# VHH binders against q09150: the designs that were tried, part 27

Target 1, 302 residues: q09150
Amino acid sequence: MRKEYLVSHIEENAHQADIYSLNVVAGNLWSASGDSKIKKWSIGDAEHSLVEEIDTPHKLGVHHLATSLDENVVVSCGFGQDVYVWNPETNEFRDLGNNAQHPSECWSSCISPDGQTIAFTSVDGRIAVWDNPSDCKISELDTKGKFGLCIDYSPNGRFIVSGHQTGQLFLISTETGRLFHVLSGHTSPVRSVAFSPGSTLLAAAGDSKMITIYDVLSGDQVGQLRGHAAWIFAVAFNPVGDLLLSADVEGKIKIWDIDTMECISTQSETDGAIWAVAWYKNGFIVAGADKSIRWYRAAATE
Below, E stands for the ipSAE of ESMFold2; O stands for the ipSAE of OpenDDE; V2 stands for 0.75 times the mean of E and O plus 0.25 times the DockQ between their complexes.

## First folded at step 14 (VHH)

Design r17 (framework vhh_gocatamig_d2; at its last look DockQ between E and O 0.41; V2 from the best seeds 0.00; counts 0 for: pae O 4.4 > 2)
Fold by OpenDDE, look of step 14:
Structure r17 (fold): chain B 302 residues (1-302), chain A 119 residues (1-119)
Amino acid sequence: as target 1 above (302 residues)
Amino acid sequence: EVQLVESGGGLVQPGGSLTLSCAASGFTVSINALAWYRQAPGKKRELVAGITRGGSTVYMDSVKGRFTISRDNAKNSVYLQMNSLRAEDTAVYYCAAYTYLRYSGSDYWGQGTLVTVSS
């Protein structure tokens, strides 16, 4: 099976620096960049107009962005290992680094589906879950110095997964607050992790240039997707869960059929690194080093 | 091969000044930001100062007003002017380059240069 995708829109110079994070939430696209700006873009209009631009307190740029489903909570992580929680209602940033109880050196974050908990990875290998907005720590797992590069919250709210520099994945049960699985399959840094919409599968990818699919409950490897020739920095399941989107530092974008474990589409419009991807409707969005946001749509005839 | 080479460290008396330099070479990708970190014995490495490609700066509180970070894009270099040095500034200072890759807070590190503030 092959699928054809077409570029439907390009927002040139969407940011003044590389774009490191994309989130599609509530009909909007959120982007974060090394220029220390967060932007909100409309998905509903053909022009994908800029809806909001946020000047963050980050001084060295933003490399991770998490947005709650209701858009009431936005968590940003910066290169200075600074972390902020933005309240769109009040337009205020809460500096989590100033919280004496909050760990330093946070790198990535994710928000629970209900918006009530925020999980973080740290450079020193901690995985911490915090209550929002009380800023009370709910649980913490110490991997003993294994840098956590990425993290995701399962759509059903039952699991948190983090990818680490060692290639290991730590799957935590939110019900117990304990480690559920340590997943193997990678020996190099995991740059991106993503749960399937049904929370049944987990995708992990990174410097191995390979994507591993895991069964969440059993912890078993279900498949390995090979084809990228460069480090993979982003993976994402489509809303249905039958396709996986991936992108690498050479600008290659691949679509994978999860049933067949085959690559069914490859896009190569740019040679610049792609750092972030997101699905929307029946298409997808990518962004990276060229500072543009590129929108793709499925072709009418496949 | 990307390299960061620090220089300018040494022994200085309290109240003295030093200028650290870091030269970056062998780039295959653009540098987004440059920064100086330091690590004192028995302490964690900490961000001292950072500067974006656009010139925005950040400082740790204890060095504000005393340290100044600057960069020369033409020379792919970053500098740290350190004035009014204190004993607690004693540390190995590391240059860091933030590129497009996302790991370890920076993509590249120098080997470090020792700054010792002592009477």
Scores: ipSAE 0.026, ipTM 0.439, lowest interface PAE 4.4, mean pLDDT 90
Fold by ESMFold2, look of step 14:
Structure r17 (fold): chain B 302 residues (1-302), chain A 119 residues (1-119)
Amino acid sequence: as target 1 above (302 residues)
Amino acid sequence: EVQLVESGGGLVQPGGSLTLSCAASGFTVSINALAWYRQAPGKKRELVAGITRGGSTVYMDSVKGRFTISRDNAKNSVYLQMNSLRAEDTAVYYCAAYTYLRYSGSDYWGQGTLVTVSS
């Protein structure tokens, strides 16, 4: 079945450079950009007004950010291979990369749902887990130089998955601190990973132009979603877990029904890359190379 | 094929000026940041100046007020205007490009251009 989504709002030139990361949490959209700013936007009004603009210490731009569910912890990663953690209430930053126990070449990051732990990938292939309250490293997996391009924390808090330049995925149990599965199936860089909200499935996509769906516990591939003609840099499950959103570097946006493994919507609003996607309520948000944030809602059906 | 080509280096007297340029080609997406680094013999490579696609700049402390970085987004080119040059500015200068399409542990670098400040 096909489903229609309509643009409900466009914030043109929301940033002065590409927008690489979007997070929806606690009634707000957070955006991070190559202009070295992080911005917070209201979801609750039709105008999606700018709530806050943060000048970050990232000198060469921000490309990844993660936010805790309560919005009290934000982690950002930049092109200078720098990583900062900050509390939005105080707007004070601390540099995780200059901690004596964590010389970070961070590329991507995620936060546990309760904000207690931060995990991130590195250019040199380390996957590090950091205890936020005590400000110390608690574990690390060495992938032996496999550049980690993306990472996600499962909503149930029990797993972390990272995607790498080799096409491999490393799935780590947070309860044991040990590698749970190495997932093969991609032979090209993996650019985005996402857990389903029930934490039973994960999606991985990248330069192979396909999306692979895995069962988390078994590690088995349970589906492939084909239809993109360009590299896929963003995937996200909706909050129910029955839909997946994906976007590619040529501006195509696709919605997939996870029960049938079929594409049910394709949108093409821009020729430029879409770097980031997020769901909100019954709609979604995209951003990328055109420096704009586009808000979509599902069309009414009878 | 991605290329970064520097030019404009040379020998200059103390107090003189030079303009370095770097042309980037073969990139299929925007370059988020372009930067100049330098490396003197026996020293670590250090960031001299950087500029984002949006025009935000960063400079090392010792060159503030003397050096100006600029970029031409249409040509994917970055420039470093160096004024009031000192002997300590003698180094090989490299341009670097930062993109979100990075998939290897190595950044994109030029071959370098030598700047010598001496009498």
Scores: ipSAE 0.623, ipTM 0.807, lowest interface PAE 1.4, mean pLDDT 88
ESMFold2 (binder alone), look of step 14: mean pLDDT 79; pTM 0.800

Design r18 (framework vhh_gocatamig_d2; at its last look DockQ between E and O 0.86; V2 from the best seeds 0.00; counts 0 for: unsure alone 64.1 < 65, grease 26.6 > 24.2, SAP .68 > .668)
Fold by ESMFold2, look of step 14:
Structure r18 (fold): chain B 302 residues (1-302), chain A 119 residues (1-119)
Amino acid sequence: as target 1 above (302 residues)
Amino acid sequence: EVQLVESGGGLVQPGGSLTLSCAASGYTVSINALAWYRQAPGKKRELVAGITRGGSTVYMDSVKGRFTISRDNAKNSVYLQMNSLRAEDTAVYYCAAYSYLRYSGSDYWGQGTLVTVSS
């Protein structure tokens, strides 16, 4: 069952450099860019409107952001290997480099569903879990130098998964603080991971040009989604969990039916890399190297 | 893979000027920011100046107003204009590149170019 998606809005030159990260939360879209700015866009009644432009303390651009569900906690990581935790209401940026217990050279992060904990990947391969209110380390897994490129927190709060330069995935139980599974299937860098909304599946993709689907509890690979001809930098499950969105460095966007493991839509409105994707209502939003944010909506069906 | 080659170093008198150049080659479309670092003998390497693809700049405090970083995206080159040079600016200067396609533990670095400020 194929579905059609159409571009409904293009915010051209939304940033002055590549847009590397998108988050949809609490009626807003957050975007982060190599221009060192984070921007907040309304998704509600004033859809597409710029709500706020934030000049970050990142010196060489921002490539990652994570936003808590209530928007009270934001984590951002920059190319200068700087990382901040901050509250958008107060604009108080905490430089995590001032705490000797933080992993050096943090690359990516995720925030627990209750907003209490933050997990980080690092260039040196440590995966750290922190209690944000107390700024104290809860646990750490040392992968012995395997650069951690991506990380996600399961919606049920029970698991964290990270993807690494080696192709390995490390699935950590938050209940025990210990490694639950090491997942195989990729032999090249893993660039994006995502849990399904029911927390029963996870998807991983990267330089292998394929997407693997795993059963979280067993650790078994339950599917492979093939069809991208270039490196995949972003994957996301829709809120229902029956569709997966993926995008590659050549500008291809694919929608996959998880029940059938089939590609049901391909879009290619740009030749430039797409670095980030997010689901929104009955459509999705993408951004990347062309500095633009593109909004897609499902076409009406008869 | 990205390769960086610095040039333009040399001996200069205090108060003089010098322009450093760094040419990037290879997969340069992935470069999101370029920077100059320096390392004097017996000291740690320190960030001197950086510039993003969007044109935003950062400078260490001691060089603000004296040094200017610029970038030519068409030539994949970054420049450091160094004015009002002082003896304390003597160091090996390194070019660095930052890329979102990074997957190893090291950023890209040049081999360095020596700047000596002495009378």
Scores: ipSAE 0.641, ipTM 0.824, lowest interface PAE 1.2, mean pLDDT 88
Fold by OpenDDE, look of step 14:
Structure r18 (fold): chain B 302 residues (1-302), chain A 119 residues (1-119)
Amino acid sequence: as target 1 above (302 residues)
Amino acid sequence: EVQLVESGGGLVQPGGSLTLSCAASGYTVSINALAWYRQAPGKKRELVAGITRGGSTVYMDSVKGRFTISRDNAKNSVYLQMNSLRAEDTAVYYCAAYSYLRYSGSDYWGQGTLVTVSS
């Protein structure tokens, strides 16, 4: 079954540089850009008005943003290997780089559903789990130099997954702090990973131009989604978990039916790279090299 | 991958001016920020100036008002205009690129160009 989506809103020049990260949390959209700004946008109004703008101390831009479900914690990772933990309500932040115990060269981060744990990947291949707000390290896995490009926390809080330059995925149990699975299927960098809402499935994609779906508990490959002609930089499950959104560096956006493992929609309004995607309501949001935030809605009422 | 090639270094008198250039090649569309670093003998490499894709700039305090970083996206190049040069500005200057597509675990660096400020 094909599905049609329409552009419902475009925020031109939402940032002054590429937008690398999008998070939909508690009815708001959070964006982070190479311009070193973090912005909060309203989802509730048709105009998607700017609600908040944070001028970060990142000197060379932001490429990853994680936001807690209650919006009390925001973690930003910058190109300078700098990391900050924010309280958006008070605008206070912690510079984790000033913590002698905090690993250097952090690249990506994710926050636990309860907001009490932050996990990081590093350029030198470490996966570290830290307590928030004490900034004490809980656990660490050393992959021995395999650059971790992406990371996600399962909605049920039981697992952390990271994607690496080797194509490997490391699935860690938060209960034991130990490696649960090493997932294969890719031999090139994994740029994005995402758990399904029920924490039962895991999607991984990257330079292979392919999306692999895994069963979290068994570690088995459930499916491979082929169709992109370029590196995939973002994947996300919809809130129900029956659809997957993906985007690549050539600006192609694809919607996949998880039940049938088929592509049911392709969008190509831009030729610029899309670095980030997010679902909202029955639509989705994308952003990337063209510095705009593009909002899509389903053409038919569902 | 991204390759960087610096040019423009040389000998200049105190109070003089010099312009450094750096040309980027490879997957340049992925480059978010370009920067100039310098390393003096016996010192650590330090950030001199940086510029994001959007044109935001950063400078070290000692070069503010004297140095100007700019970039030409069409030419995939970054420049450092250095005015009112001082002896303490003597160093090897390195061009650096920060790419979202990095996967090797390293930043991209040029080979460096020597700037000597001396009477």
Scores: ipSAE 0.340, ipTM 0.703, lowest interface PAE 1.5, mean pLDDT 92
ESMFold2 (binder alone), look of step 14: mean pLDDT 80; pTM 0.811

Design r19 (framework vhh_gocatamig_d2; at its last look DockQ between E and O 0.81; V2 from the best seeds 0.00; counts 0 for: pae O 4.4 > 2, unsure alone 61.9 < 65)
Fold by OpenDDE, look of step 14:
Structure r19 (fold): chain B 302 residues (1-302), chain A 119 residues (1-119)
Amino acid sequence: as target 1 above (302 residues)
Amino acid sequence: EVQLVESGGGLVQPGGSLTLSCAASGFTVRINALAWYRQAPGKKRELVAGITRGGSTVYMDSVKGRFTISRDNAKNSVYLQMNSLRAEDTAVYYCAAYSYLRYSGSDYWGQGTLVTVSS
């Protein structure tokens, strides 16, 4: 059944540059931008007021942001392949680039549900898992030069998945530290990966303009979602896991029913690229090239 | 095809001024950050100045107060105004572009333009 969503709020000029990352945790929205700022916004506030602003030392902007569930750890990745781990409470940060053992050219990151582990992809194709806050490497997988564009940590903490330039996905078991699956289905760069809330499904999308749904345990393709006409840069499961949100570089937003594998909603309010999406409550949030944060809510008459 | 084309390099006397330009093209989306690097003979390539789309700038210490980076977002172009040039500024200057597209495992680089500061 088709669903209707309405724009409930627009934060114009939320940042001074493109917004590349959104995270919803603990009732707050975190955003990161090419303006090298990280911002925290209130979800419970009807006006979604700015709560916190971090002026980062990133020289060339931030394109990935990971936030722990308890908001005690924030990891930012910049275009200069610089990486910082933040404590929002103390406003202290660690420059991971100063660690001689830390992989260079980090691109994306994710944090374990318990906040004790941080995983990174690198431009040269490494997937590294590190202990936080000791900054000790736990494990590393070398894909041999396959640029890792995106990464996600399963909610149950058992798996890490990364998407790569080749279209491959590497699924790693956190229990063993070893490769669990190499997932196929894409032949072009994977820009975004997301686990379902139950950690049973995995969504991957990118330049193929297609979203592939995988069974995490078997590695089997469960479905392929077709409909986007442009590169997809963000996918996310809703909290229940029955819907998937996606957005592309032409500003199209789609909602997919995971049971039927059908698109049940499309939003086209902007022609600018949307780089990031996030669910909140029964609505969702998008941001991208127009520098705004747009909030959507489900229509009451659905 | 992604292309960065530098211009404006040349020979200049110490104390002189020079303006470098770089035009980025071949992108399906806007460039987020632009930067100038330089590489002198026998030295590593180093960041000279960078600018985000939002206008935030960064400079290496030795050029602060002398160099100014600016950009034209509409043209995806970046400029480096170099004043009070010194002999040690002699290098090949490279334009770099950063985009979220990043469909390759490398940064986007221009071919470079030579700046020679000599009497």
Scores: ipSAE 0.027, ipTM 0.419, lowest interface PAE 4.4, mean pLDDT 90
Fold by ESMFold2, look of step 14:
Structure r19 (fold): chain B 302 residues (1-302), chain A 119 residues (1-119)
Amino acid sequence: as target 1 above (302 residues)
Amino acid sequence: EVQLVESGGGLVQPGGSLTLSCAASGFTVRINALAWYRQAPGKKRELVAGITRGGSTVYMDSVKGRFTISRDNAKNSVYLQMNSLRAEDTAVYYCAAYSYLRYSGSDYWGQGTLVTVSS
């Protein structure tokens, strides 16, 4: 194996319910849970101490969270079909759920790297793009009823990708506001999408138990990663872009070499679902149904 | 097949009590939140009470202190204890379930149970 990873810390009962979303930004891990709380954890020390606990206005729990690179803009989506955009310095929440100009049952969201643009998926299949400073809709793609389960913004700011119940992916150019590609390969719900850090590749995974890799500009499928035996709810490229992390609903964690398209590590630390993964310097983090956050670090390789 | 079945509705006098139950049958999905909604004739369906898997609750203002929601996570079931009932509580009550595993437009809603508060 190219790198060995070891559990470095387990935060048991980090939340009172499932942890559905993890985001690493600006020296912090953000976690969002069905307990309606969002928490910030330090990534710079071995104990990964709790930095802040945020009681959100989400009444039935939080399942999606996205943050701008500077941590100044956060968007969160909850089971009560509520969507908030907020500034974590003030915890002033702006409710977007009652606005007739966004999807009625918003499910997942993402933010542009600079925090200026937010995109949403919905149960009714609309993908809305929203200008955060002016609080207004910029554009919308109607997928004609295809439930949008996941969405990501490319690091270069040029693309948005959404994954849907049909297995289709919709890749949107932010420059034109229009559909760039419709990507095929999955025939079952797509639960997670991720752009590579160079924004040249994207990964998609879900109920098909496989991961597809696409070239963003051409729309061509360039690989298929096989090996999971259960539905995959989380994928993430590492910061270099040479590794992909994936996790499934039976607690299996896999690391894939993108150059060879081969699985180079399998971990199984829990038999409960893993809903969320994230990379951090020299390691990765997972969380899910057991309410715990598990931190892994790379072994020394000098 | 997935079903939510409500029970416990009926006719009650003002000031009386009822307990509503909602049981999942055929559910294989993990449920994050369960809720009760109500709809009076000519009105929109509105959230009455909700409870998360972690035990956090929410209530509409007019029922706080009178209604209590509870759940059994192992059975995917939810209960609504309704005390000090008023005529304004007359409605069809629906239970709803929310799951992260959702992938279709199928509603996780019961068929409803009628509660009538009248002398």
Scores: ipSAE 0.634, ipTM 0.824, lowest interface PAE 1.4, mean pLDDT 87
ESMFold2 (binder alone), look of step 14: mean pLDDT 79; pTM 0.803

Design t07 (framework vhh_etentamig_d1; at its last look DockQ between E and O 0.47; V2 from the best seeds 0.00; counts 0 for: pae E 8.7 > 2, grease 24.5 > 24.2)
Fold by OpenDDE, look of step 14:
Structure t07 (fold): chain B 302 residues (1-302), chain A 121 residues (1-121)
Amino acid sequence: as target 1 above (302 residues)
Amino acid sequence: EVQLLESGGGLVQPGGSLRLSCAASGFTFSSYAMSWVRQAPGKGPEWVSGITGSGGSTYYADSVKGRFTISRDNSKNTLYLQMNSLRAEDTAVYYCAKYSYLRYSGSFDYRGQGTLVTVSS
């Protein structure tokens, strides 16, 4: 079953530098860039107008952004190994790096569905879970120096998964704070991980150019998606969970049917690297090296 | 068009020093943070050091801390890397980059052709 997608909107020069992160929450698109700015865009209007622009304290740019579902908590990670929590109500940034209890060299972050927990990976291989806003450490797993490149929180709040430079995935139970699974299948860096909406599946991808689908509870590999010719930097399930979106450093975008484990669409409108992807409604959004935000919609005639 | 041109590489003995330069053009140099990255034979790219646009802040990989110094001259659109106490493991092609996405990364948005640094007795 082939599915056709069309570019519905291009926001050229959405940022002044590469866009490294996209989050769709509460009907808005959040973007973060090497220009050290976070921007909020409207999904509801056809023009996808800029709603808010945030000048962050990051000095070297932002490469990871996590936003709570209620948009009350925004966590950003920068190239300076700096981490901030932004409060939309006060427009203040909390510098987590100044807290001696917080790990240094944080790289990626995710927020629990209820916004009360923030998890981090670090360059030195720690996976730390913190209570927000008390900044109390709940748990920590030390992978012994395995750089954590990406992290995601399951929609049901029960699991955290991180991808590492070794290709390993660490699945942690939030109920026990303990390691639930070490997932194999990759021997190269994992750049992106994503839970399905039902928290039953997990997708992982990276330098192997392959996407592995896991059963969360059993830890079993249920599929391998092959077709990308370059490193994959982003994967995301659609809201229904039947499709997976992926993008690579050569600008190729692929849509996968999770039921059939087949690629049903490939987009190649840009030659620049795509660093981030997100679903919205029945379409999707991509951004990367060309500094633009591209919006896609499903074609009317399928 | 963004252009980055690295220079200053060469053969040096362990314990020796080199100074790399990167000439930048095609963009407002002072507005952007810059990094040095390196790639050793058979290995992926490694982030080495970074500096803010103004030069007010510098960052280093643990492997080079205390030995390498990053600096920039915005009036000359030039990035520098002073490398002291060089070791065999520092042998690599060194690139200047406008942005490096990951510390352990094989991707860069803008980088030069690189300059080879060989540390050998």
Scores: ipSAE 0.015, ipTM 0.334, lowest interface PAE 7.2, mean pLDDT 89
Fold by ESMFold2, look of step 14:
Structure t07 (fold): chain B 302 residues (1-302), chain A 121 residues (1-121)
Amino acid sequence: as target 1 above (302 residues)
Amino acid sequence: EVQLLESGGGLVQPGGSLRLSCAASGFTFSSYAMSWVRQAPGKGPEWVSGITGSGGSTYYADSVKGRFTISRDNSKNTLYLQMNSLRAEDTAVYYCAKYSYLRYSGSFDYRGQGTLVTVSS
């Protein structure tokens, strides 16, 4: 099945530097940028108005952002290898970068849907799982120096997956805190991982220019999506789980049908890298090196 | 098109000083944090120092802290690294870098061609 998507809105210069992360939660878009700001945008109004602009403690910019479903816990990681947990209600930032239990040189983070568990990767290849309410480490996996570039938390709360510069994926059970599967198939850096909304599939993509789909429980590769001509930095499943969105460093955007493993749409509206993608009810959103947020809506499929 | 041109490298005796420059173009220089990265022969890249877009905060690797000073002149779109008390282990090609996701390599790694610093007795 082929689908059409149209640009519905462009917020030019939404940030003063590259936009590295997008999250859609609770009717809002959250964006994070190398300008060290986090911004919250309304999805539900006609203008996609800026709701809030947050100056973060990150001195060298923000490149990863994760939010709990209720928006009460926000985790950010920056180029200074720093990590903060922010409470939007109190505007308090809790610094995790100086905690001796925290792996040094934090790179990427994710948070459980209920905000109770935080996980992060590090340059030195440690993957830490953290209990947010008690501010204590639950477990840690040492990958023996494999730089962790990306991480995601399954929607059902039972799994964490990290992607690494070696091409390996580490799938961790949150119930045991232990390694569940080591997934191979990529031999180049993995830049983005995503769980399907049913938590039964995961997608991994990066410098190999391909997207690999794995069955979470078995650890088996169940599909390979080829068609990008450049490095892939962002993938995301839609809320139904039948479509995957991907974007590369040359500005190509692709939509994939997961049932058929076929590319059903390609868009190319910018020449610059796309660092981040997200789905929302009416379509999808991309952002990257041109400092702009581009909103796409699905065309009527009557 | 982002362009970064490093200069100021050369041969220097141990204990000597050298000042590196990086001319930047193709982006709003003052809006981005910048860094110096070095690569010695046969080794991977090593982050040396970073500076905020305004120049208000500076950061250093432990190996160079107290000896190197990063600075910028936003009116001239230029990044600097003042290197004092140089040692043989400082020998490397030094790169000026715009902070990005691609920090270590790739087509979107906004590094220049580098400038060679050799510290030899």
Scores: ipSAE 0.012, ipTM 0.401, lowest interface PAE 8.7, mean pLDDT 85
ESMFold2 (binder alone), look of step 14: mean pLDDT 81; pTM 0.826

